# VH-VL binders against Prolyl 3-hydroxylase 1 (P3H1), part 11

Target 1, 115 residues: Prolyl 3-hydroxylase 1 (P3H1), of Gallus gallus (Chicken) (q6jhu8r557to671)
Amino acid sequence: SHLVCRTAIDEKQEGRSDNSHEVHVDNCILNAEALVCVKEPPAYTFRDYSAILYLNGDFEGGAFYFTELDAKTQTAEVQPQCGRAVGFSSGSENPHGVKAVTKGQRCAIALWFTL

## First folded at step 22 (VH-VL)

Design Cv4 (from Cu1 with heavy chain Y32N K33S)
Fold by ESMFold2, look of step 22:
Structure Cv4 (fold): chain C 115 residues (1-115), chain A 127 residues (1-127), chain B 110 residues (1-110)
Amino acid sequence: as target 1 above (115 residues)
Amino acid sequence: QVQLQQSGPRLVRPSQTLSLTCAISGDSVSSNSATWSWIRQSPSRGLEWLGRTYYRSKWYNDYAVSVKSRITVNPDTSRNQFTLQLNSVTPEDTALYYCARDHWYDFGSKPYYFDYWGQGTLVTVSS
Amino acid sequence: QSALTQPASVSGSPGQSITISCTGTSSDVGSYKYVNWYQQHPDKAPKVLLYEVSNRPSGVSSRFSGSKSGNTASLTISGLQAEDQADYHCSSYTSSNTWVFGGGTKLTVL
């Protein structure tokens, strides 16, 4: 489990469109160009389920989103809210990323489970 | 503050084994967030990644094809170190040898880059 | 395994922009997006400038930018300064779970 906080560096960075966490998969190495996810070490192949728990909500940006294997086609988005949790399987079915925090600081706990 | 300190002989005769050690402070050789590499540099070849060792529920190694038949990289958890052995060296193996940490993204399964490097050891292979 | 191809040298005058290419194959630069650039001054270890093609670590000037298309990655240095005189190396993660480096480029600031 990991406690993570990300902040906007300063107010000049409000409105940025880059990602706080680039699209990835938790248990395999995503090759978005070839549309495959390679489940081999050093990847964390032992992760079966992932969860994120948001600890605050007084920030802007930082949306959590899912994509297809191309890492570009967004399929779902989760609005971060204090106390909201997101659970998902760690494999290639759930590529995901986090958009930039544009104002304030986002804090969350990330958890991984092995069955 | 992660620091990598290299040690080992600087002169090796052809056909012998080149052996180097990299001592780690500020991190663990068994870190789930890293892999531990040897990289060498020469004027004619530039930087050349040789291989790595890392722990992901057990120990693994990956080696560059060009040296795979001659290389071994071993961890030593009790001394918090990792070693390079390169067998059957020739003068072409003369280079500045670095150990380096390849940092891995903690939230996903992807590499980043070599963020910490040892001081370098110039090894000459000559009779 | 294949070496990444970089020009052996490049030069530019202060204030200019220069671009250094790094060409590999579909098994490295054309595979994953894990393409990095390192700057190396004389008698020092390399220091990362860019990772994942175009991302800058904290403390790296925005004058350094990167891109890739197909099997070729590019490093662009804008507003060239005397301190940019150094060697530049590209690296790529491969489809075989290894790293490869380019041959290096010596940048001379005229």
Scores: ipSAE 0.654, ipTM 0.865, lowest interface PAE 1.2, mean pLDDT 89
Fold by ESMFold2 at other seeds, fold request of step 23:
Structure Cv4 (fold): chain C 115 residues (1-115), chain A 127 residues (1-127), chain B 110 residues (1-110)
Amino acid sequence: as target 1 above (115 residues)
Amino acid sequence: QVQLQQSGPRLVRPSQTLSLTCAISGDSVSSNSATWSWIRQSPSRGLEWLGRTYYRSKWYNDYAVSVKSRITVNPDTSRNQFTLQLNSVTPEDTALYYCARDHWYDFGSKPYYFDYWGQGTLVTVSS
Amino acid sequence: QSALTQPASVSGSPGQSITISCTGTSSDVGSYKYVNWYQQHPDKAPKVLLYEVSNRPSGVSSRFSGSKSGNTASLTISGLQAEDQADYHCSSYTSSNTWVFGGGTKLTVL
C-alpha cells in the first residue's frame, strides 16, 4: 500500500504542465499511440485488482478519471471524498489518471491485490 | 534523501573485466518501484544506456544489444548496492560511467526518468 | 553512433528562443510517450528537464517546453539565459523495454 498526498502548491509550481498522475495502467505499460498495453517486466504484471481509499475531501480538483486506451478520451470521473474507495481491475480495461489538485491537499492510500 | 555512491578502478587493461559498484542510501536496491541502471558517456557516443537490474517479485535484467554478450549487472541486497561487470574491454569502452535510478511510477506500470545519478567514474581502457 | 539523432550544437543570444530536435524511429520516439530531456552542465550528472514529452518536474522553469510529432521530439528553450549553456540529451523508452539516448546537443549562449 502507498500513502500519497498532493497539494495545490505542488500542482501550481511555475510552468507545471502535468496532471497529478498521468494516465497509466497498473499492470502493463500503456502504449496509447498503438492502443495496446504491454504486460512485461518491469511492469507490475502481478497486480490483478486495484483500489484507492481517500483519506480526506477538504480539497478542490484531484478527480480520478478513466480513459480509453488512447489515454485521452475520458470515460468516467470520480471525485474523491473522505472514506470513498474506488476499486477496479488492474489491466488494460482501466487506463486512469488523477487531475491536478487546485486547492488544499488530497491524500489517499493505493492498494493492489494479487489473485 | 537518495544518494548513489560509485566506486571502482579508473584504469583497466584491454581484455580484462571492468567492474564498478554503486552503493545506495535512502532507498533499497530491491525496491518494487525502482530499476537500477548503468549509463556511460563518451564524446563520440554521448550517453549510452547499458543495462539494468530490478526486483519485481523476482530479479530481472535488461541489457542494451550493443553490450549484451559482455555485460552483467548484479544486485547485492546485503550491502544495498549493485554492480557492473563488462567483460573483454577494449579502448572503445573508455567512458565516464554513471549509475542511475529510474523510479517507476508508484501507482502504475510506466517508466519515469533517471532522477538520481552517481557522481560518475571515468574509466580508461588502455595498455 | 547514438540511437537518437540530435544536432551536435546550437547557439542563440540571450532572450532568444531555440529548439533542439531528437529524431528516432517507430520503435522508440514513435512508440511510447516516454521521451525525456536532460540538461547537463560541465562536470555534473544530467538532470531531468522534461518527462513524458512535455511534463516539467518541480523546479523546472516554464521557459522549457517540449513536443513530439511522429518520430521526432523537440525541446524549446525560450528567453535564453547564460546558465542555459549546457549539453542537452534526449532519451526514449523503446518497444523492447530498454532506454536509448540521443548523441547530445551543446548549447552555446552567445
Scores: ipSAE 0.648, ipTM 0.870, lowest interface PAE 1.3, mean pLDDT 89
Fold by ESMFold2 at other seeds, look of step 22:
Parts: sequence; structure tokens; C-alpha cells
Structure Cv4 (fold): chain C 115 residues (1-115), chain A 127 residues (1-127), chain B 110 residues (1-110)
Amino acid sequence: as target 1 above (115 residues)
Amino acid sequence: QVQLQQSGPRLVRPSQTLSLTCAISGDSVSSNSATWSWIRQSPSRGLEWLGRTYYRSKWYNDYAVSVKSRITVNPDTSRNQFTLQLNSVTPEDTALYYCARDHWYDFGSKPYYFDYWGQGTLVTVSS
Amino acid sequence: QSALTQPASVSGSPGQSITISCTGTSSDVGSYKYVNWYQQHPDKAPKVLLYEVSNRPSGVSSRFSGSKSGNTASLTISGLQAEDQADYHCSSYTSSNTWVFGGGTKLTVL
């Protein structure tokens, strides 16, 4: 497991914001231009399932989102709240990222499972 | 704080083996969040990534195509170090050699950048 | 000689903007978004300026920005300062799970 916290700058963040985590895949190295994900070391190829457990929800921004392999076309979004968990397969089916936190601090525990 | 300390000879004769050591403090050579690289720099070629060693359930190496027939990078977990061995050197291997950490964050399978570098070792290959 | 092509030198005056190019192939710059830029002053190890094309690590000035189109990445330095006089290196992750670097660019601030 891994504790992940992201905080907003104490200045207003208007317009397009920097993502807290750029789109990636948990067990392979995403090539969004070629629409392929390369499952080879040093990637964490042994991750089969991923989960995120949110520790708080008193922030703005920081939404978790899924994309197509292009890393651009958003397919789903999960708003954090305290105690919410997001579970997904770690492979190329689930490219994902985290949008910038615009106010407050987002904290979560990341979990990975190997079958 | 992570620190990389290099050691090894600064003069090597042609056809011999160049050997350098990089000692790690503040991190582990077996860290699942890192890969450990050797990079060299010369006026004629600039920076050149040579290869790496890393632990992901077992030990792996990746080497640049230009040197892969001559290079070995080995971890030493008991001393928390990793080494460069470059066989059959020529004057073209004269360069400033760095060890460096590429920090792979645990939350995703992606490379980042070389965040910590050794102090550099200028190795001259000459008769 | 280098895997990625950079201009050997560029120059600019204080306060101006300059751009340094880094051209590779579909197997590196055109493959992944893992393109980085490093600044190197004399007798120092390189220091990262940008990663993943355009992201700045903590403590890097917003005067440094980056972009990528096709097989070419670009570093833009706005508001040039005397301290920006240094060598600049691009790097790219490759489709063979290796790193490659550009030949380096010497920036002279006039």
C-alpha cells in the first residue's frame, strides 16, 4: 500500500490545471500515441488489480478519471469521498489519472494485488 | 536524503575493463521505486545512457544497444552499491561517468527522471 | 552520433525567449510522453527542468516550459537570465525500455 497526498497551492487555480497524476496504467508503460501498453519491466507487471481508498473528501478538484488508451478520451470519473474505494484491473483496460487539486488536500491509500 | 558516491580508477588502458562503483545512502539498491543507471558524458557524444540494474520481483538489466556486448551492471545488496563493468575499452570510452537514480514512483508504471546523480568520475582510456 | 538531435548552440539576450528543439524518431520522442529536459552548469551534474514533456518538478521556475509534436520536443525559456547560460539536454524513453539523450545545446546569454 502507499499513502498519496496532493495539495493545492495557496493561490487560486483557474482554467486548465496541472493534473495531480498524469494518465498512466499500473502494470504496463502506456504509449498513448500508438494505443499500446507495454507490459515489461521496470513496469510493475505483477500488479493484477488496483484499488484506491480515499481518506478524505474535503477538497476541490482531484477527481479520479479513466480514459481510453489515447490518454485523452475520458470514459468515467469518480469523485473522492472519505471511505470511498475505487477498484479496477491494473492492465491496459484502465488508463487513469487524477485531476489537479484546486483547494485543500487529497489523501488516499493505493493498493495493488497480485493473483 | 539520497546520496550517490562513486569510486574507481580514473586511468584505464585500451582493451582492459573499466570498473566503477556507486555507493548508495538514503535508499536501497533493491528499492522497488527505483532503477540504477550509468550515464557517461563526452564532448563528442554528450550524455549517453549506458544501462541499468533494478529489482522488480527479481533482478533485471537493460543496456544501450551501443554497448550491450561489452557492459555489465551488477547490484550488491550487502554493500548497497551497484557497479559498471565495461570490457574491451578504447579511447572512445574516455568520458565523465555518472551513476544516477531513475525514480519510478510506486503508484504507476512509468519512468520519471534522473533525480540523484553521483559526483562523476572522469575516466581516461589511453596508452 | 547522439540518438536525439539538438542544435549545438543557441543564444539570446536577457529578457528574451528562446526555444531548443529535440528531434528523435517514432521509437523514442514520437513513442512515449517520457521526454525530459536537463540543465547542466559547468562542473555540475545535470538537473531536471521538465519531465513528461511539460511538467515542472518542485522548485523549477515557470519560465521553463515544454511541448512535443510528432518526433520533436521543445524547451522554451522565457525571460532569459544570465544564470540560464548552461548546457541543455533532452532525454526520451524508448520503445525498447531504454533511455536516450540528445547531443546537448549550449545556451549563451548575450
Scores: ipSAE 0.661, ipTM 0.866, lowest interface PAE 1.2, mean pLDDT 89
Fold by ESMFold2 at other seeds, fold request of step 23:
Structure Cv4 (fold): chain C 115 residues (1-115), chain A 127 residues (1-127), chain B 110 residues (1-110)
Amino acid sequence: as target 1 above (115 residues)
Amino acid sequence: QVQLQQSGPRLVRPSQTLSLTCAISGDSVSSNSATWSWIRQSPSRGLEWLGRTYYRSKWYNDYAVSVKSRITVNPDTSRNQFTLQLNSVTPEDTALYYCARDHWYDFGSKPYYFDYWGQGTLVTVSS
Amino acid sequence: QSALTQPASVSGSPGQSITISCTGTSSDVGSYKYVNWYQQHPDKAPKVLLYEVSNRPSGVSSRFSGSKSGNTASLTISGLQAEDQADYHCSSYTSSNTWVFGGGTKLTVL
C-alpha cells in the first residue's frame, strides 16, 4: 500500500514534469514499441490485482487512463472523485497512466493483491 | 541519505578471484524498491554493467553475458551489504569498480537509473 | 568494445550548443525507453543527467535535453558552460533485462 499525493505547482514551471505517472503495467516491464510486457524479475510479477482509492476530489487534472500495449491508444478514462475506487488486473491487459494535476492536490492510496 | 562504502583488495593476481564488498547505509539491501549492481570502468571499455542482486519475495541475480560464467553477486542481510566475486581474473579485468543502486519504480514495474554510487575501487590484475 | 557507440570526443565554445549521440541496436536503445545519460567529472562517480530518454531529475539544468529516434539517443547541451567539461555516458536497459553503457564522450569546453 502506498499513499501518494500530487499537487499542481504554482508559477514556477521551468522544470515541471507534467505526468504524475507515465504509462506502465504493475507486474511486468512494458515495451511499448515491441508491444510486449515482460513478466520477469525485477518486475513485481506477484501482483495479480491493483486498486486506487481516491481520498479527495477537490482538484483538476490527474485523469487516470488505460491504454493498449502501445502506451498511446487510450481505451478508458476514470475521473477521480472522493471515495472512488478503481480496480483492475495488474497484468499486460491494463497499461495505465495518470496525467498531471493542474489545480489543487490529488491524494490516493495504491494497493496490490496477490492471490 | 543513502551511502555506499566499498572495501576489498586493490591488487589481485591472474587466475585468482577478485572480491569486493559494498556496505549500505540509509537503505536496506532487501529493499523491495531497489536493485544492487556492480559496474566497472576502464579506458578501453568505458562503463560496463556486470550484474546485480535484489529481493522480490526471494533473492534474484542478473549478470552480463560477458562475465556470467565467472561472476557472483551476493547479498548479506545481517551486515546490510552485497559482494562481488569475479573468478579467474585476467589483466583485462583491471578497472575502477563501482557499486551502485538502481531505484525501481514500485508503483509499476520499470527501472529508473543509478542514483547512488560507491566511491570506486581501482583493482589491478597483475602478476 | 562498448555495447553502445558514442563519439570519443566533442568540443564547443561557451554559449554554443552541442549534441552527443548514442547508437545501439533494436535490443537495447531501440527496445525499451529506458535510456539514461550520466555526467562524470574527473575522479568522481557518474551522476545522472537524464532518464527515460528526456526526463531531468531534480537539480538538473534545463540546458540538458534528450531525444531518441530508432536505435540512436541524443544528449543536447545548450548554452555551454565551463563546468560542463566532463565525460558523458549513455546507458540503456536491454530486452535481456540487463543494462549496457556507451564508451563515453569527453566534452572539452574551449
Scores: ipSAE 0.598, ipTM 0.844, lowest interface PAE 1.4, mean pLDDT 88
Fold by ESMFold2, fold request of step 23:
Structure Cv4 (fold): chain C 115 residues (1-115), chain A 127 residues (1-127), chain B 110 residues (1-110)
Amino acid sequence: as target 1 above (115 residues)
Amino acid sequence: QVQLQQSGPRLVRPSQTLSLTCAISGDSVSSNSATWSWIRQSPSRGLEWLGRTYYRSKWYNDYAVSVKSRITVNPDTSRNQFTLQLNSVTPEDTALYYCARDHWYDFGSKPYYFDYWGQGTLVTVSS
Amino acid sequence: QSALTQPASVSGSPGQSITISCTGTSSDVGSYKYVNWYQQHPDKAPKVLLYEVSNRPSGVSSRFSGSKSGNTASLTISGLQAEDQADYHCSSYTSSNTWVFGGGTKLTVL
């Protein structure tokens, strides 16, 4: 439903290691300090399930990872591969992010479903 | 390329309603990825966020507490624009008014920043 | 009175480092990580310099860095240059789903 591509950028090599996507939740606004996720507009409150479909794997970095509500404690990591899909509930159980792409370009399709 | 074009009266009398329009090109006022804000700037108060309108399966508004009793922000989908109405104005409402987009990328549920701004409209409230 | 407190002005010489503070409350700066900095040159609209406390959009020099501790965010400009002379505004998303801004800081490069 939404094509996303992220590439390594020369300016990143100046001493930054920013993630390609900072940790977030798909249907609520994460407050990592208070350990709550606020399911109110403008959040996409109607998203019930999310999926990522990877279109390539010829890059470095770009790992997909899940965290606890603190947005820091990593609970799982998925290595992207061409044709790999990751499905998860869109709510506060699955805060997630994408690490920086350090070489090449990562492309994926993001999908959201409403039950 | 997104462009925000403002229009409306530049002089308003005290106690009347300040009305401004922001026309959007390169995006839709009903975009599921955006919120549409009015922000004003004065020497005494700096930048001040006033409120927004946005579409997330239906239309919503959020307003700053300081103006909540007097403000309305409305979309107009047929003309791809949104408006500010601020009732019962006083000279304290004299400011440079901007419309701006906060683009909530369709990846996750979080605010970003105001990436496109209108040209600004200096509105004077006086007799 | 602005919702976030910034110094009214700061100054520095070329090559120097300066820091601009932005102090709010537990319901804004101390709540979400959605704290931004905007640079505004005379007669122009603000443009984003940093978002989510410390992230630089494409094209922003690494001389600009940001941090947050408690209810206070900070913008640091190292290697000060003449073109850095501008107004700087902080903003924060609030726990009430609104944005607030600081009063702004005029940076003078001596």
Scores: ipSAE 0.643, ipTM 0.863, lowest interface PAE 1.3, mean pLDDT 88

Design Cv4 (from Cu1 with heavy chain Y32N K33S)
Fold by ESMFold2, fold request of step 23:
Structure Cv4 (fold): chain C 115 residues (1-115), chain A 127 residues (1-127), chain B 110 residues (1-110)
Amino acid sequence: as target 1 above (115 residues)
Amino acid sequence: QVQLQQSGPRLVRPSQTLSLTCAISGDSVSSNSATWSWIRQSPSRGLEWLGRTYYRSKWYNDYAVSVKSRITVNPDTSRNQFTLQLNSVTPEDTALYYCARDHWYDFGSKPYYFDYWGQGTLVTVSS
Amino acid sequence: QSALTQPASVSGSPGQSITISCTGTSSDVGSYKYVNWYQQHPDKAPKVLLYEVSNRPSGVSSRFSGSKSGNTASLTISGLQAEDQADYHCSSYTSSNTWVFGGGTKLTVL
């Protein structure tokens, strides 16, 4: 239920090792060692569905990807494209992350819905 | 851009309440993307996380087991600040006290790290 | 008495690599991936070096790297420099939704 605008720029990579967004779940705190996701505050426990809308596509990197609960085994990937939307349930079935943007700027709108 | 400014007395007698305030500039204490912590430091114990307050549709607190019976952390939205109250202090509570922010960012339910810290307040508990 | 165990001190010569350990339990370091390292120079607040075990925020040198195995996290500083002389603190998020810190390690550059 919230409209969010996010901008990511990564023009210098030499000292940086982090992804644009490390693997997480939207409504619970992922415990990758125990393969569980703990749905308690301060997690955003009230999120039921997530969506991201890409506002541009003139960048490199920034791939959106899903994983198993281990936060390592990639199960799917979405290539960003202007006007593309990705919708998914906010729970433990959808751990996800965003790889670093290697050139240009990525802009997207993130939405969360409470059912 | 974000600044945390601490205030409060630096000398407290044993059995009294230690009270500190952290004023926030450049962010809101009610931010849905932040948690607001108190952390203390002493030569003998190093850094020690005490507790936090945060807003996630309503106000919550979490406290370290070691101080849970004596601690209260309260937000004050009208003054954009949060406070530490530590009851029944002893000389072992003598430490450098920090307030700090952990910013949770828009896309996930996970902690990050303490990115902004107050200037620190050395509180001495002594007779 | 610290929740996480670090060596009290370590030393190294310029150009060497050194490693600082941080040992906890299955309810903290061995639980969540939210294990951080902070550098603290005298009279200054701690500054994050690594988060989520091995991630470097913008502005942190690639000479700092991290890893975790079981209940132990490690900070490695390669190409040791005089400016690296500082205190180093590990932290871990716990299964009880709290943070804990190590006792701190004083690094001396010889």
Scores: ipSAE 0.694, ipTM 0.875, lowest interface PAE 1.1, mean pLDDT 88

